# Designs tried in a protein design chat: VH-VL binders against Probable D-xylose utilization operon transcriptional repressor (gntR). Part 30

Target 1, 226 residues: Probable D-xylose utilization operon transcriptional repressor (gntR), of Paenarthrobacter nicotinovorans (Arthrobacter nicotinovorans) (q8gal4)
Amino acid sequence: MDATSKRLTRTTVASQVRDFIVMEIAQGRLPLGAPVREMEIAAQLGTSQTPVREAFRELAALGLLESRIHVGTRVRQLAEKDLVEAVPIRSALEGIAGRLAANNYHKHAEEVRGSFEAMKEVAEGGDRRVFAAASTTFHRSVVRAAENASLLRAWNALGIEVMTILAMASSDIPLDDAAESHRPIVDALEAGDPELAEHALTHHVAAYLPATAHSNGGVDAAVQAS
Below, E stands for the ipSAE of ESMFold2; O stands for the ipSAE of OpenDDE; V2 stands for 0.75 times the mean of E and O plus 0.25 times the DockQ between their complexes.

## First folded at step 10 (VH-VL; framework fv_tarlatamab_arm2)

Design q5 (from p2 with heavy chain A59D Y61R; at its last look DockQ between E and O 0.27; V2 from the best seeds 0.00; counts 0 for: pae E 3.0 > 2)
Fold by OpenDDE, look of step 10:
Structure q5 (fold): chain C 226 residues (1-226), chain A 122 residues (1-122), chain B 109 residues (1-109)
Amino acid sequence: as target 1 above (226 residues)
Amino acid sequence: EVQLVESGGGLVQPGGSLKLSCAASGFTFSGYAMNWVRQAPGKGLEWVARIRSKANSYDTRYADSVKDRFTISRDDSKNTAYLQMNNLKTEDTAVYYCARIPYKDFLHFDYWGQGTLVTVSS
Amino acid sequence: QTVVTQEPSLTVSPGGTVTLTCGSSTGAVTDSYYPNWVQQKPGQAPRGLIGSTYNKHSGTPARFSGSLLGGKAALTLSGVQPEDEAEYYCLLYYGGAWVFGGGTKLTVL
């Protein structure tokens, strides 16, 4: 196999490993602060350590993993403060995504609508971590529908999978209600209304802030300024 | 141990009706969504219908091929899912499987029954 | 009508590695379609292997792995065993409905 083929395969495998780990974190199988071992991941996925290492580097850059000398690699332990700081940024990015996606929705309708319906179904299970993963999947589908690679990269760098888990863990909202809270986003996109989509997304993201963050007026100010 | 047992299959004429049952055991049936999947002889699998739990108002979904002819239902008190099949066609001939979706874990079909054969022939 | 496409057949040697793919006529397959993989051996009922792209069922051997590859869902078998000879179906979620692929016959020779 040509060196180029090996490299392409390696890159592809690394991407697969990355996606796997993100899913594991999002669904709570890799808890926050939990150690992540290259050899174990390699064994689970039936691959070598090299692509796993590359995936770890990428995930560290995305803020999902942290590596410390002599301690190893762990899932990043995010604090509530991190969530509060990220929400205005997420709101802004997803607002942009919604505006762009509204113009492209016809190409992405099945993906966005499907992920919305899947979220509703997952809510039946009552697992907040699994629901958080489904929610993230939906939001990612909207960002993809924006057809802006830079936007997607920026959005991914926020570590929204983990942050969504934290948000859901701190909320007592029934999962069915949480799922239904996404309907205005879908409706706006289906209507092909960029302004409405932006508004729906920014308000939705703001609503997931911890109650303590709302009291400090910071998020409301950020949403109003956007 | 989780078990799903299908019954009610048999020979029926075109235009006829048949009701299949899926008896569940080994888990809390009321908390799971149930599906019917069929397989024509020598062919691949085809999803037929899904019914959600009571908490979700027993929401149902159907494949286009069976829509308005088939009805999926459940009786949680009996741990049983049903498939009422009306206006049967020759192309409905298949082994019918019931399958569970554990939404609390993942969106996947984890357990399947052994299947029951439905033959639609004149 | 949405069509899910799989390789009709694949052959692999014992101990080898093989990747099955699952494509959608609607476009690139993403995690939003919650790809599932189901195994069926001759004369047996289907068995769930993978859900939600990556998630293995508790009884799924470690040599099986799910992924997204080149706009398709993928099932990779590393270190294939003779008992892995079977039909493999992918399943994609489309807003409340599921659509099966045509299945891949995997032969282990």
Scores: ipSAE 0.810, ipTM 0.917, lowest interface PAE 0.5, mean pLDDT 89
Fold by ESMFold2, look of step 10:
Parts: structure tokens; sequence; C-alpha cells
Structure q5 (fold): chain C 226 residues (1-226), chain A 122 residues (1-122), chain B 109 residues (1-109)
């Protein structure tokens, strides 16, 4: 099965430029806050500036780049810092959501199971951004099943789709396996086991830490001395 | 250019069988889930069945109305999906469309064949 | 039995705005049902307009937009053109199975 070649031929040039930039950000080769110039990216990838502009607009809409007139485009420094700080918060919120949802699952089972199946179907397409959206929809369905409006509001503020894009860019995991990694969450909810659901969500969310945060290495000497 | 061409429709008695084919071209068929959707004369659309790619073990799903009577299958070497219809009923009379889910948009049917008519009447 | 409901028909003047809705018998429609909109003109095969609630297919005119509204999926046409006269189907995803609505006949007068 020549899945990589087949997927590449169906992917637009703008999508390929987008994926390249996301990977460079995720791996730290394009530092947060660094300028990103359309002409330089176009030259590096051997393409015209038109698909590069489109990729820049998409990434700005997702919060990974920012542009200012007469200043230019930069990797958004705030986005990764906020996302790294959000992982413990997301983990706590989704843990609570899982615990509450386990008690309500019968009312939400079709929705939660359906969004899990949707992730599996989207994985066939091979587009990591589309998969990130489907994963976000699945997690939102679990949070909705908690039946706690304050929790849902707090969760929605965390920028989950961007966090998921960064995690997917840092991983070469096949999308089918990424989708399947959500099964323990569904199984815990179907069992009606609040403690197991909390555990499954907490462990799953811990894997969302962007690789750029991991790539900074150890603790500086001042921290170790204290 | 994406193209889907259905064939195998015709007139059949209640209780009879037909096998429909959907020949695909212009895209990497083996990487897509393939779907059948039908439309009774003068009526709306009804989803019938889906088969996933080889990477997903060719998993199938059926509408309740056709479960246990219809079987969806595919031959990736021929770029063709099939719908085996057994124990046909009058309510199975419809134009049958083959459709795919696009990579760019999640879970809708972007390319449709022109359809093949199945008539079940005595 | 799961039913997806749409208005049977709607009429709009050229240049006007109309909203088609899509409800589920199982409860509120959310993004987990991946609402989709399909257009079918007389004698033609259907074509996709919008997937995943908001996402326009390539070639969908800018005047079409999708949303969630009041527990239903919605398709809004702003600045309706005569060529928009067609049947519009909503479909919802129920964990591996799709259910189409009955379709809305949009008449442009």
Amino acid sequence: as target 1 above (226 residues)
Amino acid sequence: EVQLVESGGGLVQPGGSLKLSCAASGFTFSGYAMNWVRQAPGKGLEWVARIRSKANSYDTRYADSVKDRFTISRDDSKNTAYLQMNNLKTEDTAVYYCARIPYKDFLHFDYWGQGTLVTVSS
Amino acid sequence: QTVVTQEPSLTVSPGGTVTLTCGSSTGAVTDSYYPNWVQQKPGQAPRGLIGSTYNKHSGTPARFSGSLLGGKAALTLSGVQPEDEAEYYCLLYYGGAWVFGGGTKLTVL
C-alpha cells in the first residue's frame, strides 16, 4: 500500500507548506517569535508565494503565526507558551469531565461513540489538521457529557485544536493509531467507571505536550542549585 | 479528474438479487472509504452502506433497512466497489449512487456517480 | 427510529437571505454529528456544499455558510441567486452511519 505517495498527490501545495511550517515550529527549528518571510519559505520549498501566503493565513487563523502591517509575520510566541501552560489545566478539566461523564454516559453515548468513530474515518484521509479537528470534537463531546456548563466554557478557552496540531506535528504516529489511542476513554465511559475515565483522560492529555517544549532540554543551573 | 461510474442496475422481482459495481478513476481508490447512497423515485436520499480501506480491515457499516440483505465489498486492484443486494423488496427501488468522502472536508460526499436504477416489482 | 428533519420547502426572493435547518430526533445537533449539506438540481447527481458544520467544499459559493443554531444545523444563503433553486439535503453522522433529512426544496422567486 503506497499510502504516503497517494496522500501526497492529493494534498494541495498550500497544505504541504502549512505542514512544513508546523513541523519546523514543533521541532524548534523555527523558533517561537522568529520572523517568517513568504519569499524565503517559497524559495526553500521551491514553490511560488501564492500557496505560501495561503498557508500563512491559515496558520494565523489557527494562532501559530501573527502578522502586522510594516512589521511582517512571526511565529506567535504566546501560542506555545500558553499551550504548554494549558496542559496541566486541560488534564485536570478533562479528568473531571471524564468522572462526571461516566455517570451521564447513557444520555451521551451515541454522540461520544460517534465522534470516536469519526476520528477513525478521518484518519483514512491522512490529513493531520483534519484529524486534529476530529480529535477536538471527540474531546468536546466527552466534556459535553459531563453536563457542566462552567467546565465546558473553561475547556473551550484553552485552544485545544492548536495544541493537538502541535502534538500531531511532533509525532509520526499513524493517524489510525492516534484515533485508536482514544479507545480507553470510550471503554471507561461505557463501563460507567468514573475513576477509570478520569485516569484515561488524564493520561491521554499528558501526551499533548508540544515537542518544542520538550526540545528545550533540562533545567538551567540556577533552578538546579535551588 | 475524479470519476465514479455505477453499473449493474435493472429490473428484478421481489426476493431476487442484483450486484452493483462502482468503477473509480482519477484518485487513489484504495485510500478512501466508499459509500452507497440511494434515492427512490421522487423521494430523498438515503445512505445505504460504507466500506473502509484495507488499512482499516475493510470494515463495513449498513443502514438498518438493508442490514443482513446487502453486502458491500471492494477490489482495490480493479478500483471498484460493489453492492451485493439479496432478498430485494419493493422499497429497495431506487437510483443507487456511489460516493466518496473527500480528504479536504470531513464526512461528506463530494463526488457522486450518475447512478444506476434498480427496479424491484412483480 | 432516528429521523433528521428539514423544512419541506422554502421560498426566497433573488438577493434575499434564507436559512435552512436540520434537526435530529435524538436531541440537539452538535459538531459531533458532522452536519453536512448537499445540493441536488433536477435530473442531476447531488453535490456536496458544506461538511463538518462550517467547512465549505471547493467551489461552494461564498454566499453559502453553515452553522449551529438553536440545537439544529443551519445552512444560510445570503444574496440568493436564481441558480440556487434546488433541493438541499442535510445529513448527520451517527457513529458510522449517515441519516439524510427529507430535503428542502428552495424556490427562488
Scores: ipSAE 0.454, ipTM 0.741, lowest interface PAE 3.0, mean pLDDT 83
ESMFold2 (binder alone), look of step 10: mean pLDDT 91; pTM 0.932

Design q6 (from p2 with light chain S52Y; at its last look DockQ between E and O 0.54; V2 from the best seeds 0.00; counts 0 for: pae E 3.5 > 2)
Fold by OpenDDE, look of step 10:
Structure q6 (fold): chain C 226 residues (1-226), chain A 122 residues (1-122), chain B 109 residues (1-109)
Amino acid sequence: as target 1 above (226 residues)
Amino acid sequence: EVQLVESGGGLVQPGGSLKLSCAASGFTFSGYAMNWVRQAPGKGLEWVARIRSKANSYATYYADSVKDRFTISRDDSKNTAYLQMNNLKTEDTAVYYCARIPYKDFLHFDYWGQGTLVTVSS
Amino acid sequence: QTVVTQEPSLTVSPGGTVTLTCGSSTGAVTDSYYPNWVQQKPGQAPRGLIGYTYNKHSGTPARFSGSLLGGKAALTLSGVQPEDEAEYYCLLYYGGAWVFGGGTKLTVL
């Protein structure tokens, strides 16, 4: 097999490993602050350490993992402050995504609508971590519908999976209500209205901030400025 | 142990009706969505219908191929799901499986019954 | 009508690695479609292996792994065993309905 083929395969495997780890974190199987070992991941996925290492590097760059000399690699422990700082950025990015997605919605309708329905179904289970994952999946589908690779990269770099887990963990909102709160986004996209979509997304993201974050006026200012 | 047992299959003429049952045990039935999936002889699997839990108002979904002919239902007090099949066609001939979906475990088809055979023939 | 496409058949040697794919006529498959994989051995009822792209059922061997690959859902078997000879079906979720692929017959030779 040509060196090029091997490289392509390795890159593909690394991407698979990355996605796997992201899912593990999002679903709470890799808790925040937990150590992540290359050998263990390799064993779980039946792959070598090389693609796992590449995945770790990428995940570190995305802020989901952190590596310290002599300590190893761990899932990043996000503080409430991190969430508060990230929310305005998330709001802005998803607002942009909504505006763009509204123009392209017909191409992505099944994905977006499907993920919305799935999220509603998952809400019945009462597991907030599982719901957080489903929510993230929905939001990601909207960002993908924007058909902007740079936007998707920026969005991914925020670690939305972890943010959503933290937000849901600190909230007492019933999961069915949480799920239903996404309906205005779907409706706006289905209507093909970029302005409504942007508004729906920015307000939605702002609403899930911890109560403590609302008091500092930062998110409200960001939403009003959008 | 989780068990799903299908019953009610048999021979029926085209245009006839049949009602299948899926008896569940070993888990809290009311907390799971239930599905019917069929497999024609020598063919692949085909999703037929789904019914959600009470918490979701027993919402139902159907494949286009069976829409308006089949009705999925459930009785949580009996831990049983049903499939009422009306206006049966020869192409409905299949082994019918019931399968559960756990909402709290990321919507996967984890457990299946052994199936019941439905034969539609003149 | 939405069509889910799988390889009709694949062959792998014992101990080898094989990847099955699942594509959608609607476009690239993502986790939003909640890809599932089901195994069916000859003369047996189907068995769930993987849900939501990556999530293994409790009884799913470690050698099975789900992923997204090239706009498709993928099932990879690493270190294939003779007992893995079976039909493998993928399912994709479309806003309330599920759609099966045509299945892949995996032969272990």
Scores: ipSAE 0.750, ipTM 0.899, lowest interface PAE 0.6, mean pLDDT 89
Fold by ESMFold2, look of step 10:
Structure q6 (fold): chain C 226 residues (1-226), chain A 122 residues (1-122), chain B 109 residues (1-109)
Amino acid sequence: as target 1 above (226 residues)
Amino acid sequence: EVQLVESGGGLVQPGGSLKLSCAASGFTFSGYAMNWVRQAPGKGLEWVARIRSKANSYATYYADSVKDRFTISRDDSKNTAYLQMNNLKTEDTAVYYCARIPYKDFLHFDYWGQGTLVTVSS
Amino acid sequence: QTVVTQEPSLTVSPGGTVTLTCGSSTGAVTDSYYPNWVQQKPGQAPRGLIGYTYNKHSGTPARFSGSLLGGKAALTLSGVQPEDEAEYYCLLYYGGAWVFGGGTKLTVL
C-alpha cells in the first residue's frame, strides 16, 4: 500500500481532526460552550475544510458538538446532568467488557498492564486533565480486550474522555490514589474471574457519580458499597 | 529554556568502562523520568535505559541489549542523570542522547540533548 | 523480540501529502502504546514532534498530524516543504520500556 494514497490520507485527516478536537475539549483548550469554526480548525491543522466538516458531523452525532442554524457550531455545554445520564450506561458497558475481557486477558495483558502503568506514571505529573486521558486509555484497553467491536463503538460514543474530566472536576482525590483505585480491575482480569471483573468495573465507574446522584436512583447501591 | 547536555563520551577499548552524564537545566529535574537513547553510525535510534522520579523509587528499565552491563542513575541535587557502561563492545559504538519525558504532560520525548559520541574500538 | 516497523523510505513532491506508518509485531497499535514521532535531519539531534498519537509538541508545524490508521500509528504531512526532508522515527511504549521503529527516510523531490 502506498503511503501517499489520497483515499487513505483523507480518512486519516478526518480521524485526526476528530481526535484533535476531542483532546482539545478534554484538555480545556477548547472550553465547553465555545464556538468551533471549520476554517480555524482547518488552518490550525493545515488541511482543507472537507475533512473538518466530516469530523464535525461525527462529533455532533456523538453529542460533543452541536450546531444551530444561523449561529454555527460549538462545544456542547456538558454538566452534572450528563454524568448522571452517562455513568450508569458506561458502568453497564464496562461491566460486560470486564466479564468478556477476563476470558481474553492473556492476549491483552501487555496492553492492559502497560496502560495501568502509564496511568500511574502520569499521576506523578499532577495534571488532572492529562490523568483523565490516561485513565480513559486504560479503560479503553479493557474494553478492547473484550474483543467486541459493537461494544467498543457503543462505549466510545459516550465521550468518555470528556465525561472523565467532568467527574474529576467534582473530586479532590489525589491522582496517585485515583490511579491505584484501578488495581482491583487489573487483579480481577489477571485472575481470569469474569464475575469479579464485571463487579470491579461497574463499581469503579459508578464512583464517578456524585453521592447525591447515587441516592436518587443511580447505579446499584450494593455495587457501590462493595 | 529546557536544556540537556551530555558529556563523558570518548574512545574506549572493548571490555572497558565509561560513565556518561546528562546535566539538566530550565525545569524541575526531580519530577521527570530521564532516558538514554543511542544511535550507531549510519543506523537508527535505539532506546537504552530509563529512570523514573523519586516518587516511583527511581525505578529503572533497560533494553535487553544492555541489561546487566549498563546502569542508569540520577542525582536530583545535581540535576544530573548518569549512564554507567561496563564491559563495552564494539556494537555499543554510538552517539548517546539523553531525553526527558515532560512533567505534567503525556508520555513523550519533548527535549533531547545534542549527544556525546562513544567509540568502542581496539 | 518486539519489532516496530516503518516504511524504509518515501518520496513526496513539494506541496504534496504523505503518510508514514508505524506497526507493532505484537498486534494492533492503539493509544495504549502512546505513539511518539521524532524527526531527525542529517547531522542533527532528534526533535520530538508528536506524542500520545496526535498531541503536537509546541514547535511542531501545523502540517504535521498524528493518528491511528488500520492498526498502525500514522504521521501525515500535508503541504510538504523542502525542509521536511528528514528521517522520521516512531516510538512505542511497552509498559516501562520504549521501542523505536527503524525510521522512514522522507525525500522531497
Scores: ipSAE 0.381, ipTM 0.735, lowest interface PAE 3.5, mean pLDDT 84
ESMFold2 (binder alone), look of step 10: mean pLDDT 91; pTM 0.920

Design q7 (at its last look DockQ between E and O 0.32; V2 from the best seeds 0.00; counts 0 for: pae O 9.7 > 2)
Fold by OpenDDE, look of step 10:
Structure q7 (fold): chain C 226 residues (1-226), chain A 121 residues (1-121), chain B 109 residues (1-109)
Amino acid sequence: as target 1 above (226 residues)
Amino acid sequence: EVQLVESGGGLVQPGGSLKLSCAASGFTFSGYAMNWVRQAPGKGLEWVARIRSKANSYATYYADSVKDRFTISRDDSKNTAYLQMNNLKTEDTAVYYCARVYKDFLHFDYWGQGTLVTVSS
Amino acid sequence: QTVVTQEPSLTVSPGGTVTLTCGSSTGAVTDSYYPNWVQQKPGQAPRGLIGSTYNKHSGTPARFSGSLLGGKAALTLSGVQPEDEAEYYCLLYYGGAWVFGGGTKLTVL
C-alpha cells in the first residue's frame, strides 16, 4: 500500500474508532474515569492498535481521554459545562460560515446538497454514530463553502464530531427528523440569503444541545446573541 | 443471502414502453433505497434512478437522460422495485441492473444479474 | 453537466501496487461526495467494493483501500492479484443523484 493510502485508511479507521469510543462514553458504557485499553478496543472492533492509538490521541486532545504515566488512558471526568461552553462558539462560527457560504453557494451547492441528501439516507440505517458522522460532514461542507481557512480551523478545533455524537446520544429524536432539521439551512443557502443562513445555522446548533445544557441557559444565550 | 433478480427485459420498438422488476430477498427490503443502473453494450455504467424507503416518503431521483420518461417505484409487500420505461429510445438499449445501497455507508453493495432491454426498429 | 473522470486504463504487475483516481468536474472530491467503487469483471454483473470513500464491503479483499488523494477519490490495490483484472467504476453523489465515472480498465500482466 502506498504510504499515503495507508495513512488515509488509518485515519479513517481511527475516526471510526474515535466515534465508537465517544458513543460508548455518551451512552455510559464507558463510564467517566474508567480505563480504556488500546488492545481491548482494537480487539472489540477487529482492528489493529495503530488506529486506536490515533483515536486516543485525538480524544485526548479533545479532552475526553486522559493519559497518565504508568496509569494508562482513562475517560476524563467530563464536565457538562465543557460541551455547554463550546455550543455558543460553534453556533457563532457556523453562523458566520452560513453568511459567507450563502454568497458563494453556487460553487458548493452540489457538495452541500449531496451531503444533506446523504445524511437523510444514512438516517434510514438507524445508526446514530453513522448519522453523527454524516451530520458533521454536512456542517463541514457548509463551513468549507465559506471559503475561510481560519474559520475552518477554528471550527475543527471545537471537536464537532464529538459534540455531534454526544448530542445524538443524548437525544431521542428520530434520525429522520434530525436529518430533516437541516433543511432550513439548505433552503437558506439555496436562496442565497446570508442572514437567513446565519439564523438557520445558529438556531440549529442551539437546538441540538442536550436537554441538560438547555436547562443551564447556555443555548438560549447563544441563540439570543446571534 | 441477499439476492436481487431483475426481470422484464426484452425487445421493444422506439417509442414503446417496458416495465422492469427487481425482486429482492434475504434482507428487510422496506428499509433500503433501491437503484437502477444500466450499461449499454460495450459501454460503462450509468445511474438511472433511485427510490428511497417508506420512511423517507419513497422519494425518487432520476438521471437527466431518463427524466420524465422513466418512473421508479416499489412494492414493499412484494419486496420488489420497478422501473416503468416509456417513450423508449435506441440509446436506452442496455443491460439494466438493480442495486441496493447499504444505508449506513451509502455503499452499492449488492447488484442483480441484470436484464437486457433492446430498443430497435 | 457534472462529469466524473477516471483513468481509462492502468496496468500493473502481479504483487504490485496501483492507484485509481476519481475526479469531479465540480471541484475537489471530498467525503461529502460519498465516493463509491464498483468492480466489474468481463461478462459479470458489477460488484460493490467501497462506499463512503473508505468503507469496504464485507466481501472486499483487504488489499483494496479507498482514500482521498489530491482532490480526487482514490482506490488503491496493494499486492495485486491476477483476479483483480477488471473494470473499476467510481461513483460520486450529487444531491440525490449518482454519477458514474467512465471506468478504469485494470490489466494485470
Scores: ipSAE 0.006, ipTM 0.525, lowest interface PAE 9.7, mean pLDDT 86
Fold by ESMFold2, look of step 10:
Structure q7 (fold): chain C 226 residues (1-226), chain A 121 residues (1-121), chain B 109 residues (1-109)
Amino acid sequence: as target 1 above (226 residues)
Amino acid sequence: EVQLVESGGGLVQPGGSLKLSCAASGFTFSGYAMNWVRQAPGKGLEWVARIRSKANSYATYYADSVKDRFTISRDDSKNTAYLQMNNLKTEDTAVYYCARVYKDFLHFDYWGQGTLVTVSS
Amino acid sequence: QTVVTQEPSLTVSPGGTVTLTCGSSTGAVTDSYYPNWVQQKPGQAPRGLIGSTYNKHSGTPARFSGSLLGGKAALTLSGVQPEDEAEYYCLLYYGGAWVFGGGTKLTVL
């Protein structure tokens, strides 16, 4: 079956499988390094193996899964270096998203404000993995407000939830403060200021660098150098 | 073991008032938002009101159908949420459930057994 | 007035597969609305099944799964059992407030 068929919705089954796998990794149900099997995923989602295989290829091309001959497919074991290298890319994509979203914000305000409120609510629980998921949902709502399908696809494929979990694990910032640190993004979008929104998002993403980069104020130098 | 126990239901005339209680145990009550959900006889579920934790300034939210007549509150020292219902109407007749949202994933994970409120003369 | 829409009823044979959907009058349902699924059997209190689109509550059978599909939240049962006959409600989060759908009555024949 062709997952891109006009007979079906424009949202492909393969993209839904991809999103499911990313969420399973982010929530720890698929640990880093764990094997991932097409038949098991297909059974869990009530689908055939074809869209699952396509999702696996997509995630492998983007570095979240890896396949080794005679070993199979696994969730890639991410190193601190991978996180440091990903920050400039994420900053660029989210900066563009903020700039575009500033002109569309009135149409997306409920969703963006709602996800900011949800993030503040989950911060009270103290679970850094749960907070990372809520933070990622907020950032995704901003990227959706950019109304650029190519940007959203690129952003979704980066495994932002996993990178955010790693960054939060290396940080001691209180979760209430982390949630509140997103307010400048909302304020810039409400002001309709593309340059301010771009700046707020690029600066914010840089703050998620690992603790080895954070200590002694190294995060700003590392971001500027990249 | 998480438990939610509603009480305070009963028969009341139109225009009357009732105060419902939801006694909670088995978790750190002060860290959770609490909700009231109702179900009229033979009908579906309807969300009524929500009160957030202290960290969210005890913010309250109401369905339009009960706004200005119902007040949700909580006493964290007693692990209890309340629903003060004033100026009751026949359409408020329902089983009233309290429910906990699992703060970590915004899940409705635990429900009480409900308390019946009947508004009739 | 925000409306959350579900199929009024669906029928499935034991062992079959069925998908329930949940739409919003405000537009496409995304993970920002934290879709939840709740089961209620006749004469019983509701029971949470799925939250945050995909996440199963403790004790939710493996045959239940949540997803986003075609701009709606979806609940899929992929090996339906007779005891799954129930009403299924979705609910969506709108920045502190929740809105229930009208419920789907699932009949297992």
Scores: ipSAE 0.462, ipTM 0.740, lowest interface PAE 2.8, mean pLDDT 83
ESMFold2 (binder alone), look of step 10: mean pLDDT 93; pTM 0.944

